# Ledger of designs, part 70: VHH binders against o26223

Target 1, 191 residues: o26223
Amino acid sequence: MKLLWTSQHIKVTVHIDGKVSKMDVLEAIKTRRSIRKYQDREVPEELIDKILDAAMCGPSAVDERPWHFIVVRNREMLEKIPEVHPYGAMVKDAPVAIIVCCDSSLEKIPGFWVQDCSIASQNILLAAHSLGLGAVWTGVYPLEDRVEGIRRLFSIPEHVIPFSVIPLGYPAENPGTRDLFDPDRIHLEKW
Short names: E, the ipSAE of ESMFold2; O, the ipSAE of OpenDDE; V2, 0.75 times the mean of E and O plus 0.25 times the DockQ between their complexes.

## First folded at step 6 (VHH)

Design e119 (framework vhh_8pnl_2)
Fold by ESMFold2-Fast, scan of step 6:
Structure e119 (fold): chain B 191 residues (1-191), chain A 120 residues (1-120)
Amino acid sequence: as target 1 above (191 residues)
Amino acid sequence: QGQLVESGGGLVQPGGSLRLSCADAGFTFSNYDMAWYRQAPGKERELVARITTGGSTNYADFVKGRFTISRDNAKSTLYLQMNSLKPEDTAMYYCARAPYEDWVDYFDYWGQGTRVTVSA
């Protein structure tokens, strides 16, 4: 996989069966998978910047956009995450992780920050996938032990809530694609 | 909904081996990502290993190189081959359906567990 940068657009080319393919939005959404195995390769800072730009472009309740992000590249710090997040073992193997946080002082409408941070988290996953990277959302909020563990580990102030930890890197696995379309969950005109 | 039934635990000396089995009597086993969890006395339940429907595997750092997770879809059975066992591997071992896209990874088990004790 090659990544080509333009002034306003990111172009991703993938060689499949000797042909170059481009991933459109629907393809990106449908083929994104959680990735927990990473190559021992550094992720360029420019790719992280593009991912975070995409994260901040999601819709937000009353446009409050309460998200803050911590970018963790330090191996010692990445190795400590599983100590406070019991199911975050794969973070140790990732070259970088993003911690999505809510700054409650930016909240304009009570409670909708959860949806805001969920949107930001999913945009990180989609942006990473579109750039040829793999990532996984590991849940923090609303599990209080994980919230307080991550807060303590990264010196996060009391008014800021860690929401998710997203390790990412160049993928070292291919879990394939899912077929999840269920027409029984679609109701026409009425329930 | 059916039940997951773990077996194969026992008492072994350090350096020994055990193979755990998890039989899925009521589910379409081949449609689910599966995992082994463990819980030692006084500790939280922790993920040991996960296997997807396609056979991709993930391991906790404390078992990498020693344990191997595998599945037999025809027999609806999940396995955990445990080699070079250490006293710190002493725990109740549980199997669970563990969807690979699950982002919570909270306590989820469906059997009674099987006890593994590693002591001299």
Scores: ipSAE 0.286, ipTM 0.645, lowest interface PAE 2.5, mean pLDDT 85

Design e12 (framework vhh_8pnl_2)
Fold by ESMFold2-Fast, scan of step 6:
Order: structure tokens, then C-alpha cells, then sequence
Structure e12 (fold): chain B 191 residues (1-191), chain A 120 residues (1-120)
């Protein structure tokens, strides 16, 4: 482990596949994969802070920035998530999860909070990847049973809507990179 | 999910074994995570086991150590080996494609499935 990043508040030591590398933004976007298997290693609080800082930097409709985040490290709470999110079984095996929420009282324009929280969720995935972590977005909204279940489990207020649950950890799988560029989906000047 | 065909279900006594198969006739099988779900009488559909494109597996706690999920990319077929079957395993079993980058595993369309009945 080597010291890689320092800030005014934290020093971070990260080791990525035997080497320390700085990932540019295009590389991060193109090589990020959903990771559902995690090492039995804790994620430092300093890395979570960096991820959440990045999450809040996305564009937002009328700059409403309605996102709130719950950081879950408690093992008993993580183990209860699959009970209210039946396809989120991998969450119980992660060392930490972030729940992305919308505070509807911050909404300035109806309905665009979905895009805002999607942007925050993707920024979490990209930031995690750039820091040598793996993560996966597990969908909550608009499935009402999951929204209600997560709200009750984490004591989320009535005016706040849980949007996604994102488990994170050091990856224990390597799915590889896909070539997804499809020129048939690009139209010049007209459909 | 109309391109997936489940088979291998049947009636078996407690402690018995069955192997379920799911054949993919449509999409590129090797590009997708695959999963087995089940729905018991009067209950909601629940995830049983998942396998990634790279072969990494994950199991529901109630089948761990008894069931084994596997895939054969050359045959475009998903399997579920079910050992030490219990009456509680009685259900319709469904397979599903879960594209690796899917942020949601919930599907609103399912095939007919294959019925497993564990009864003395």
C-alpha cells in the first residue's frame, strides 16, 4: 500500500492490481463495470467521502440538487436489504452501501429529480471505479414495494424517496471490458 | 423472456435431485448474466441463483450448499442442479437474462417456467 492522494483533510492509500494508476475520465467511463462480488475488506471512510463529493457535482434540473445519501456499514442492516429488495442479494455481501434519495422538498420542477438521482448514481459508480473499487446500481424507484420497504427499513421521512441502493467494495471479480459502439444508432442531421 | 425455454422439472420425493435447463434461442447467451428465480404457491417470485458471464456465482441462503448454477456458453444453456430437495422447494422455476450492466433485475415478462413438486 502506498500513499496516493492527499487532501486538506485526508490521506488515502490505494493499491490497484499491483500498480498505482491515475484513470482519466474517458477510460473510467469505458472500463467501468457492475461489480457484484467483493473482497472481505473494509472501504476507508475517506474514499466514501470522495465518492459522495463526486456524486454531488452532477448537473441538476434548475440546479435543484435534491439528492441525499445514506451510508450503510452496519452488517445487520445490510443483511436486511434483500428482504425488501428481492434482487439485491449481493448487497448483504458488500462492506458498505450507499442509498441515493430524493428530498422532494428541494424539488423546483416536478419529475426531473429522477434524472438528477440517476446522474448522482452514475457519478458514484464512476468515482468508485476511478478509486479502485467496484459497485453496482440496484434499482429501487419506481418500484413502489421497494421504495416503501427501503423507506421503512432506514427510517426515511415521507417527503424523501429512495431511488437506488449501491453496494461498494474492493472487486473480487473481473468481468472485462465490452465494445459497445454502434454507429447505426448515430444519425447525422436527420433520423 | 420469450426466447428462454425452461425444462427439467417434475415430481420428486424429499431428498431427491433434479437438474433444470434453460435454453436460449434468441440473444447472445454469452453476453448476459443469467439467473434462476422461483415462485412458490401463494408467494412472490424470488431469486434462487445467479451466474455472471465470467462464471462467478451467487446463491440465496435457503439453497446454498444444495443447489449449483452453471452455464454452457457453447450450447447457450443455463443449468440448475438441485440436490437434497425439500417440500419448501416446491415452485415454478424461471430463468432470466440479466444483462451484466442492468441496474434492475426485475422483469415484467416471464416464460411458462418449469414446475418442481417435492412431495412424499
Amino acid sequence: as target 1 above (191 residues)
Amino acid sequence: QGQLVESGGGLVQPGGSLRLSCADAGFTFSSYDMAWYRQAPGKERELVARITTGGSTNYADFVKGRFTISRDNAKSTLYLQMNSLKPEDTAMYYCAKAPFESWIDYFDYWGQGTRVTVSA
Scores: ipSAE 0.311, ipTM 0.675, lowest interface PAE 1.7, mean pLDDT 83

Design e120 (framework vhh_8pnl_2)
Fold by ESMFold2-Fast, scan of step 6:
Structure e120 (fold): chain B 191 residues (1-191), chain A 120 residues (1-120)
Amino acid sequence: as target 1 above (191 residues)
Amino acid sequence: QGQLVESGGGLVQPGGSLRLSCADAGFTFSSYDMAWYRQAPGKERELVARIYSGGSTNYADFVKGRFTISRDNAKSTLYLQMNSLKPEDTAMYYCAKAPFESWIYYFDYWGQGTRVTVSA
């Protein structure tokens, strides 16, 4: 990426009953599902660029923005991820994965990098969904063995902490949607 | 939460059929996504089939057309109908509660397994 790299507008358009409609933000949030099966089809670099742009647009504690991202397309490297991540078996079959990392040297307030990296990870999932891709967040931090395994596999420096591994691709499964609204979790005026 | 208890495994000849069952003693079965996994000796556990809380299913490519996953929410029971069994289907089969939106573990809730052996 160059200094002149500019954010791109992300529009989601769905075709319904022979008509075209725009997927709004609420619909994107409600219909996103974890996708662990992918088509054998490459993801264009420009879509990855849009996803990473969205990842960096989240709020950040005191605007410390500690994120670094590793984009993995190399098949040999993707095939090694399940060896160090026990719930990352699907990564082997993905055309690409994004590793979300925290550069601790950018940390301005202790401990809030976890929230910053969580926000970035969720933005990656939503942006991927909005672009017609499927993705899943596979957790790395705070599990010490996974952190160390990913760090060694990708030659990540000691001051950088791998947070999540997010494989993505064109979806080869459709789990459908869920209705999760639970009014018992909402308290008006008091607990 | 309750324990998952698998049953229905056994010895069967190639081309045969078995039906596995998984009983959940918990009271929230209908709200969970469920899965069948298997593990052959010296291999990692691999996903065989999933069924979402809403009833949608998906399958690993190596069982498509041969296995069928289903659930009975009233009985808190998960099933796996296995047809046209092959020697390579020989494994310990595990039932799992698998909230598929989990970003760290599924539910990390496994049954004790039931053994399936396909040989003469």
Scores: ipSAE 0.303, ipTM 0.680, lowest interface PAE 2.0, mean pLDDT 84

Design e13 (framework vhh_8pnl_2; at its last look DockQ between E and O 0.07; V2 from the best seeds 0.00; counts 0 for: pae O 12.7 > 2, unsure alone 64.8 < 65, grease 24.6 > 24.2, placed apart)
Fold by ESMFold2, look of step 7:
Formats: sequence, C-alpha cells, structure tokens
Structure e13 (fold): chain B 191 residues (1-191), chain A 120 residues (1-120)
Amino acid sequence: as target 1 above (191 residues)
Amino acid sequence: QGQLVESGGGLVQPGGSLRLSCADAGFTFSDYDMAWYRQAPGKERELVARITTGGSTNYADFVKGRFTISRDNAKSTLYLQMNSLKPEDTAMYYCAKAPFESWIDYFDYWGQGTRVTVSA
C-alpha cells in the first residue's frame, strides 16, 4: 500500500542523457573559457569519442584533414609532459589530454596545416565545453623545443608534427564570462 | 612595452606591511588576468598571486594568508597588500598581464618591477 501512495506523486519527464546536456552553438562559443583546474574525476570514454568526432568535422585546406590525435590517460605519461612543456603544468592534474598532430604526408597543399590543426583544436575546446568539461589549448608548435620534447616523449615520427596539447576534465574553477564585442573591429564595405 | 608601472616597494622590518600598486595605461586592463610575480637574487621568477577577470584569486603556498591581491578595473590598477613580511619575501616584484585566453606563454607581459627589502 505504500507503493500505491508513492505512485500518485510520480510524473513522467523527458529523460536526457545525464552525462551530456545540449548547448546552443552560439552559447558554447561565447561562454567557453580556458580551464586549468580539474576535479579528481574521470572523463568517460564516450565523451572523448564525441569530442574527437567533433574535432574531425572542421574544414581543412582542400579537405586534406591532416590531423591525428593522441589520447593520453596514463598518469605517468601525463606527469612527464610538463618536463618537456614547461608551461603545461596543469596537464599533470588532468584526467586526460589530447595531443593534436599534423601528419605532413597527408598535406595536399603545403603551408595550411597550421590552420587545419587550429580548427581541430578549437573544435575540441568547444565540444568539451558543450559536454560539461573544461579544457585549455597549450601551444606546442611552432616552439621547436616543445615540438621535439613532445615528439620524443610519445615516439612521434619526424613527418608528424605535434601541434597542441589539450588537457581536459570536469572543471574545478569558473573564470566567468566576458563581453568582448567591439564594433570598432567591424568595417562595412571597406577598411 | 612599458605600459605597466609598479610602485610601493621599499625597505621594511620583519612583520611590517607594504602595499604594491601596478598602473596600466593600456586599453584592455579588464580583459586580462593579472598577477604579481617575484624574483629574489639568483632565483627564478615565481608566481605570488593571481586574480582573474572574474575576480577569483589564487595564491602561492608560501604567501597564502599574508598577502591579498585585488584589482580596480575602473582605475586600471592592480594591488598587492603584503602583511607580516619576512626576510624571505625580499625580491623584485613584478606586475604581469596574463591573458587568460592565451594558447601560448601567458608570461609575455611584465612591468619593470619594484623592489621589496625586508631587513635581515
């Protein structure tokens, strides 16, 4: 009889995946912030898969898609990254990092892979944000000491160029949002 | 690159107080995380305190509880209130702009520094 009383108070609601909430694309772009502090909490593999799917949706020069991704979850490896990437200290505290690389053998037209990998890197940041994660882009290329350090650490071949290291996790900080619109940057018809 | 001007340093006794100021003549003070760094003779520059554009603060372990970072965006000025000063706080103190949304070294913006000397 206690069950019958409880049933009178239950209402049907639409269930949305508790791991992911939908976010409008303009909201994602305007509210994404670099996050450098993370909860001690694992990121499900399903979210990494979604992030990398999004990363590969970006345009590239002549559709060359030169990007490759290294997913790093091993604690020992994450702790070694700051030794070769000194401004990536937060990487050791992240549950996972994604290394964005260019495979130069996939270039169809030289000189545009940096733009291609920048687009993939930004898509990673936006997708992570839309999934409730925080991330930060830490620059590797064109700083040669960082490029060689990361290449050595992960056994990356010479024709593959590590571009960025992106640690991510559930955020443990909130930097807030900013109003960055500047109409003086907009030129109608001419400069 | 001389847009940041630190002031307020000087000679103080152990246990004393100083208030450092950093004036920014630039146009975008409110768009930057701001920080104080210090460098003792023969040592590497180290973070003392940071304050984000949203007002969140972080302190190095060695100074937590004794120093307070604050900012006045209307005056484009950053402050560091230093209390209970110790001889090991003796250093050049630098104001820095730390663009929070930078994918590269965010230590590229520095003032010229102000010297803090704590006796003995």
Scores: ipSAE 0.140, ipTM 0.541, lowest interface PAE 3.7, mean pLDDT 84
Fold by OpenDDE, look of step 7:
Structure e13 (fold): chain B 191 residues (1-191), chain A 120 residues (1-120)
Amino acid sequence: as target 1 above (191 residues)
Amino acid sequence: QGQLVESGGGLVQPGGSLRLSCADAGFTFSDYDMAWYRQAPGKERELVARITTGGSTNYADFVKGRFTISRDNAKSTLYLQMNSLKPEDTAMYYCAKAPFESWIDYFDYWGQGTRVTVSA
């Protein structure tokens, strides 16, 4: 059965105009792209709240919910993040960034916090996209230099692990969409 | 929907030449830095060359003046002229879009690649 994946040309109309369009879950997932250029426009607190709400709606191992979020709007701090995060250059141009962290004291099972924080991070990206914002996941963990850099910069306690830095803003670029479906990655019944 | 499409790969003898093209059928080609990467079997992807929106170019050390990256914004096309090809240049070649400030660290889009084989 040749699954004719009709490449539905999902016209990701990245409305450069920041118009909040309602999109369904599949559309959000399929059309989401990393956005690294932002308009000189502030992100309303209401949108951040919605994004954070979404971030906390994901599953976690045994419902441990180990995540914490640092919302950064201070320009000086945003400008310092690239100093400790070599792939975070775009953060200085964003009106806001969310730092996703794990409180290890909340872990019920060791190690699953990575999945938990990943889910939270992805939900941030999807929520942002659905709200007409652009965002990008900049990895912090598991790179020790980045972890320590962010920790020091934001005075994060030792039992809390910075996981990702996610700059957010109204998009100033349109990277288009990609077809990432690869049937060679699908194995039926066995490898 | 913008897709990068590489072309121009093929089989060549050592010392031969190829010209790769990357056509951008999508959005504003001129707004992005562009780069060529390659990946040989069993090896990591590596940067070959980059060209900024302003036309500045950078090359990997192994290029040694053999390759030239260029762009035609009017045609939304990226080029890689490869001369004096060597067997070690055998790889899948990819074009990519990247922001100016972080051209090597994060790309927004990758093409499907074009295969270059250099063999006697």
Scores: ipSAE 0.000, ipTM 0.241, lowest interface PAE 12.7, mean pLDDT 86
Fold by ESMFold2-Fast, scan of step 6:
Structure e13 (fold): chain B 191 residues (1-191), chain A 120 residues (1-120)
Amino acid sequence: as target 1 above (191 residues)
Amino acid sequence: QGQLVESGGGLVQPGGSLRLSCADAGFTFSDYDMAWYRQAPGKERELVARITTGGSTNYADFVKGRFTISRDNAKSTLYLQMNSLKPEDTAMYYCAKAPFESWIDYFDYWGQGTRVTVSA
């Protein structure tokens, strides 16, 4: 492990055995599945750094890029998430979770942070999949009980809104692919 | 696609066994992840077991080692084999085409359910 650089008070660590994507974009999009069962195996910090880099590369309304991320590896904290997010039971079994947040002080146009954070969440899922990991998006916003529960658990300030909780790890399940293409939803030239 | 139809529930003594079935009238059963949910009196609806199109299974901690989920794609039928039944397993059991790509999990259940009662 090497410390390469810092931003404010955050240090980035890169593992010597870090991996890069070997899957093309269309394959990643078509074969990504929600994964809720994980191996008891550490996810290297270098892979998390690559996933977060991808998350921040999405388009953003007037380029406001309001996203912030909390990386949770602490077992005690992961085990508490299901207490405030009832359908996030799988999070306690994951080696890592990423909480996608909106810092409302970064908003330049009201309301579009939801799309921005959705894009960041999807990029996390795709990047994880491309790196051989599995992940699932568990919804937080706009459910106010979940928003406040997660905020309290992770000491998130009032101007920051937790949007999604994404557990990830090496997959311990292999779901089949789905055929979802529906040409009846495509209209040429007019409705 | 048609609606899901659950069957196989009933009254059983503690330690007994039941096999639940869920028939899908649709033509695309093999394309869907499937799940069993239950709702006990005074409790929230909860996931019991799921099975993916690839055959991977996942179980709630409270049924691990006692329940087995399986599917028969040729018959478009989902099963739940319940062994070593306990009074706390008493609930309405629902099957669902699993919303496992859903990022929100509230209301993806179909059918009337089948009642399981475990008592002396």
Scores: ipSAE 0.455, ipTM 0.715, lowest interface PAE 1.5, mean pLDDT 85
ESMFold2 (binder alone), look of step 7: mean pLDDT 78; pTM 0.791

Design e14 (framework vhh_8pnl_2; at its last look DockQ between E and O 0.09; V2 from the best seeds 0.00; counts 0 for: pae O 13.2 > 2, unsure alone 64.2 < 65, grease 26.3 > 24.2, SAP .708 > .668, placed apart)
Fold by OpenDDE, look of step 7:
Structure e14 (fold): chain B 191 residues (1-191), chain A 120 residues (1-120)
Amino acid sequence: as target 1 above (191 residues)
Amino acid sequence: QGQLVESGGGLVQPGGSLRLSCADAGFTFSIYDMAWYRQAPGKERELVARITTGGSTNYADFVKGRFTISRDNAKSTLYLQMNSLKPEDTAMYYCAKAPFESWIDYFDYWGQGTRVTVSA
């Protein structure tokens, strides 16, 4: 059991034998951080499959499941993403990125695809974290320049909307944990 | 997809005041950090003020309490109240927005700018 990152509060036990310790849901949610630095280490396809499986397990409006996923491992393509995505600088350093897209032809109710793809994106992040990977949600939609940039770069058809770019890799940073609980954001019965 | 549109610029005397506005026609104003930048002729663009989605503000050193950045999420509008204006404040003022990122000072969407001229 090589403890890759012993932060005082987050024991990510990466089992050398490929057995990822089970992280409970609340732990995954609370300890997840955006990771923008990655090890020079490939992510096994099986982990990506698990992540994508998780991505597709979220709810969607009237079960429309409008999401599509582009898995990008090509180094040249990864290096090009930052050119069209200013906040995607870290993508060039990741061994893999997932682009979450919406197929608008699958929409049953207009507009809910944003929520659907958000849920899928978040599940990717949580799944990645639970598997000992680091990831970050880099928003594409609704910024037109990013949408069109990613569309052009990956030849995404017009009826498909790129939503997010999520680089993934074994983490090479430990940003620590944050307490984001704010009781002032909680209103009882009325505002 | 919301275009940032700055307004409120003009010609003022030293010591005068202006209130700049930046209207965002987009739907996501409230989820972005917002900032005012300025660019004087022959100079680089510089940050004037920043306001987070949470309402936290940060100002450039040259502001020295003269300017106030604020936002109205209901109106999707950013403001810059500028008091005690100086000739050195003459510049094109730009509105910018970016998703909340605590680790970088990057803004990825800009308006066309509004010109502020301070001259006696």
Scores: ipSAE 0.000, ipTM 0.243, lowest interface PAE 13.2, mean pLDDT 85
Fold by ESMFold2, look of step 7:
Formats: sequence, structure tokens, C-alpha cells
Structure e14 (fold): chain B 191 residues (1-191), chain A 120 residues (1-120)
Amino acid sequence: as target 1 above (191 residues)
Amino acid sequence: QGQLVESGGGLVQPGGSLRLSCADAGFTFSIYDMAWYRQAPGKERELVARITTGGSTNYADFVKGRFTISRDNAKSTLYLQMNSLKPEDTAMYYCAKAPFESWIDYFDYWGQGTRVTVSA
């Protein structure tokens, strides 16, 4: 049937940018901020999968990849984290948190797992930011009371070391950017 | 260097208001996130409010919308507007650099404090 302009509105389908533009790597690094306020929105599982994929892309000592990740969405568990992790108070308000752990049985070179898990943790922050999420790294290791508290709360085995707790969600704040470039930290050829 | 000087404290009645100021002498104020802390008699020092370099704010739950943190980077000054004051707000108030990007809770630059007393 042919529709007349004056009798019925024509339906117009427009094409827009096929997806949200991807963030440049330098932009992501320079604009990522610690986010401690989150919208009351669920984070889709597929975004968590992308973040963890990115976490596992980091280099590690002799490619040992000692990391394990605990994904926490349960409200009761998230609300208990501040009881054992005083810096993690905002975790109770996050829709999800990722606990970065080292499985010491995967270490091939003792003692480098801290660097390995730090790389994975930073990749989580950058990947979350690039996907429109906000996150914050809350330190667990090497603070023994926090390590043992998180281990107990999540039934983490003795050979697995909780390294960081990273709450994340759609941001409900914008801290702004910081101009932190300091040429006095740069030494040409010598100290 | 980082010498922080608080002012604006005093005695007020419940429901009253005070504006605290924190003047910075000698560090690059504009690149630091800043915070107010308080310590009541017999209590541990606790966070009251934080403000980022970009002006975003975080408040302790007990604030309940009564306080507003702000900053003036041109004057290197941090403020805390305190409204609807309660006797529980009686404390020494301190300004500090806030470790907003820190993954550990350590503060290394504090002012001397200003006393706030809310008398019943």
C-alpha cells in the first residue's frame, strides 16, 4: 500500500554511528580516575568478561600468569567487605567487585607475582574506563589484616593471596582530570 | 613543604552554621585532591568530606547533606560550609591532602586543626 504524506507519517530509519567510538589508549590512561560513586545499575556480564580478558592480556614474569579473579555480585558479600577492609567502604555500593588474587602454585619465579597482579589490576581499571565504567583499586596486599580478612570472607585457600579488591559500576561522579606531568622526574642520559 | 592552616571554628548553637577555611602555603594546591577530617573527644579521626581537583565531592554518611566542601584553586584555599550543626559535630577539624588516587589509606600532610563546639 502506498501511504500519502498528508494521511500518514512516513517512517524514516536513519543510520547513526554503528557504535560508541572507542577510546584512544593515551586518552584512557590520562582520563581514568578512581570512581567511588556508582549508579544503581547492573553491569552486564559481557562487560565483565571483556574487562577480565583485558586483565589477562598483561605481561607477567616468564609468562607465569599467576592471577585469579573472584567476581562478586552478591549484595550480602559486598556489604561485608568493609568489616575486614576499611578502605573498601564504597564496595558496598558497587553493583560488582573483582578480587584480584595470586595463585602461588602458578609462580614460576618467586616474588614477581606482585608486579604481575599489579599489571592485571591496572588493566582492569583501564578496560573498565574504556567501556564507560568507573572503578577503584583498593589495596589488600601486603596489609596482613586485610589479606586475612578477605581470605576468610571469600574462603580463599591458603596458597592463594588476595591482592586487590576493585569495585566497579557505571559512574555517578566525575572527578575531572589531573595534570601530573613533572619534568623534574625525567633524567636524560644520567640521574 | 605543604603547610596547611585551618580557621573558622568556634562555638555555635545547635542548628547553627560555620564556614571552615584551610589556607595552603607552599605546595601546588591545584594538583591535589583535598579533604576535611575531624576528631571528636575520645574518638578516632574520621573523614568528613573529600573534593577532587575537578570539583567532584564525596561525603561521609553522617554529613546527611548538611556540609558542603569546596575549593578555590586561585586562592589555594579549601572550605567546609557546615549547616544544621549538631552536638555530635563537636570536634577538632583538620584539612589534608586526600589520597583520592591512592590505593592505600595514608595521609601525609595535615593542618593544625580548628575547634568546632556545638553546645546543647
Scores: ipSAE 0.169, ipTM 0.538, lowest interface PAE 3.4, mean pLDDT 85
Fold by ESMFold2-Fast, scan of step 6:
Structure e14 (fold): chain B 191 residues (1-191), chain A 120 residues (1-120)
Amino acid sequence: as target 1 above (191 residues)
Amino acid sequence: QGQLVESGGGLVQPGGSLRLSCADAGFTFSIYDMAWYRQAPGKERELVARITTGGSTNYADFVKGRFTISRDNAKSTLYLQMNSLKPEDTAMYYCAKAPFESWIDYFDYWGQGTRVTVSA
């Protein structure tokens, strides 16, 4: 009954989430924080699907959309991530992580895949936040040792570049926000 | 502009205790998440414990139940209480100020660290 139980859990969670008020885009951007502490609670597949749909909706250089995603739920694999990503200790405590990758065979213009994958990563963080989850972007590219470590751990082909590891779950911390608006960084008409 | 100064390290027997301190000079300490890192001989730096501005804590598995991170915002000081010390805890210990919303795990290390040696 493992499959039936998983489906029921997803349906219950979707129903509960449907009763939660939606935040507007500006509120989501301003209140999103990196979350590194998670409840011992599974994230339904339907929420991951919504997050990944949002990840793929970002603007992309010449519409190359080079991103691919690995969804990691296996506890043994999550526990191995800190071995190849030393500062990713929080990943092993997360119920799930998404690895954002670039498939270089999809690249149309050199170098812009970094921006594309950054956009996808930020969309994952914002979508997770809007769905009541917490997440954190842990950097992989351009740190060669981390790129190679993640590649070997997840059997990633040579033409695919792991970009970021994003653990996520229901938040077990509530960090405050900061007012970051700095008008001195805005120049009218000219520098 | 600011500086973090670590102290409290020393030589102890297995099972002993030490309390590390990190004093801030020049920063607005209370607005930053703080962390303790360590680097054992011949190894890379690793996160030991982190504390948020709100007091939430996170620990590496190898120190859970033995170490306690805390902060005193009035004194601009970060602490690490280390109990039940093991030879494997031998390392140089660094305190670090976490940059706000960093997507890369880089911290500003301002001191020389404080050395902890646990005899076999």
Scores: ipSAE 0.475, ipTM 0.732, lowest interface PAE 1.6, mean pLDDT 84
ESMFold2 (binder alone), look of step 7: mean pLDDT 78; pTM 0.797

Design e15 (framework vhh_8pnl_2)
Fold by ESMFold2-Fast, scan of step 6:
Structure e15 (fold): chain B 191 residues (1-191), chain A 120 residues (1-120)
Amino acid sequence: as target 1 above (191 residues)
Amino acid sequence: QGQLVESGGGLVQPGGSLRLSCADAGFTFSTYDMAWYRQAPGKERELVARITTGGSTNYADFVKGRFTISRDNAKSTLYLQMNSLKPEDTAMYYCAKAPFESWIDYFDYWGQGTRVTVSA
């Protein structure tokens, strides 16, 4: 069992081993796939920290940045998620999951937190992919039963709304790349 | 958005086998991940098995080792081989285009489904 630094950070300077780019942005966006099968390998805390740093870098409505994150590594807790999220069965097999939440007390403008948490969720998926991990966004909000189930399971306060559950790990499947470009959805100058 | 037609259901005794088929009359079968779902009377819909465009599979715990999902892209057909059938497997079985990249669990299916009844 490890303690996680969740409410206070110490500034540390780390020397990196050089200028290494693993995947450019367009490649990461185009090759990311939902991954629901994971290797039996622990994900280092350092990689989770990098993913969460990236999650917080998205644009936010009036820069309210209402997101909070719960990092779940406890096997018993991961095994309980499918009980309150019926289509989150893969979560019990993941080494770790991130729950993206909105703290409504941080809202500066009502309703835009959904876009903010969507952006954070997508950044988690892209960052995970860029680091050699696989992840999948499983929806919680706006499904009332899932919102309340996740809230109860993780002792989330009433003013905080669980938005998504994102299991992640080293991928044990490769669904390949999709070709989705559709020029009929592009309108020049007018509709 | 192709029309899906399920077939192969029937009445079998416990321990029996059935092979379900799902034919896609559309032209996009090979580009979709596909799934089998089932719904028993008075119960919620549940996912049975999923297969990706690349052939990777996953199964619900209650059918793993007994059911096998497969696809034939040349025939635009999805299959579910069901072995060691139990009374608990009694349900209407539906095939669906599985939106593998969906962040919400939603699926479309077409047609009537195919009924599987397992009784002594």
Scores: ipSAE 0.432, ipTM 0.741, lowest interface PAE 1.4, mean pLDDT 85

Design e16 (framework vhh_8pnl_2)
Fold by ESMFold2-Fast, scan of step 6:
Structure e16 (fold): chain B 191 residues (1-191), chain A 120 residues (1-120)
Amino acid sequence: as target 1 above (191 residues)
Amino acid sequence: QGQLVESGGGLVQPGGSLRLSCADAGFTFSHYDMAWYRQAPGKERELVARITTGGSTNYADFVKGRFTISRDNAKSTLYLQMNSLKPEDTAMYYCAKAPFESWIDYFDYWGQGTRVTVSA
């Protein structure tokens, strides 16, 4: 036994449908893939709550935390999303989607809500993956036609900006993992 | 970075079949997710089918059961088998290197396109 441990030796245990999975943070980050095919299987509300809790734990500019979330499970509403988001066709086949929004009344510093909502969106993807789900971030902001289409479809008020639509479910595809480390992008001390 | 060259389009009658090909002159084909798009006169460009490096496929509803996307990494070629063609399938068909992890539907590389006309 060797006791010179690194963070990669810390394990997180997750219960998924009575099964136990273990994934450390680095594994979750490196193995997460966009998933656009889902099993015909409900996602428990408990898992959605865990994902949204994780989404709200990200760092935020001046701690403004401007995010609001719409959870969409209604089949008719999910089927209408591709009408206003032409590359969101997979959303209608998902059991649930999360719409990440910015409430501009919560802004303390102009423009940084984009980074805040990006952080929330990525945390949703990572949390979903860690819980055995698959998800994909489909972009809404800054494409004005999509912003206004999603706003109209979900009765979103003018002071709230829809940022992303994230369908999620149990994955029905496995795209594998990527090796993206590029040491030429790392500069020591100076450019 | 790669040159994409589409071929296989033509005039066909309703109910007919065509096989489109997209050849990548570059040597990195196996590293890219690939997609077929189409653009009909007066309409926006729309996704027809996507295939990942691992072979996972995704289809638009209007082609499910009729079209099949496939790839041959050894030949650096993408295919679209189109069966039971309808007049509404008439369009210019484009091949694209499509990043599977993109959070926006922006594609870096397009081919010149190949025209498909379905008419009597």
Scores: ipSAE 0.387, ipTM 0.721, lowest interface PAE 1.6, mean pLDDT 85

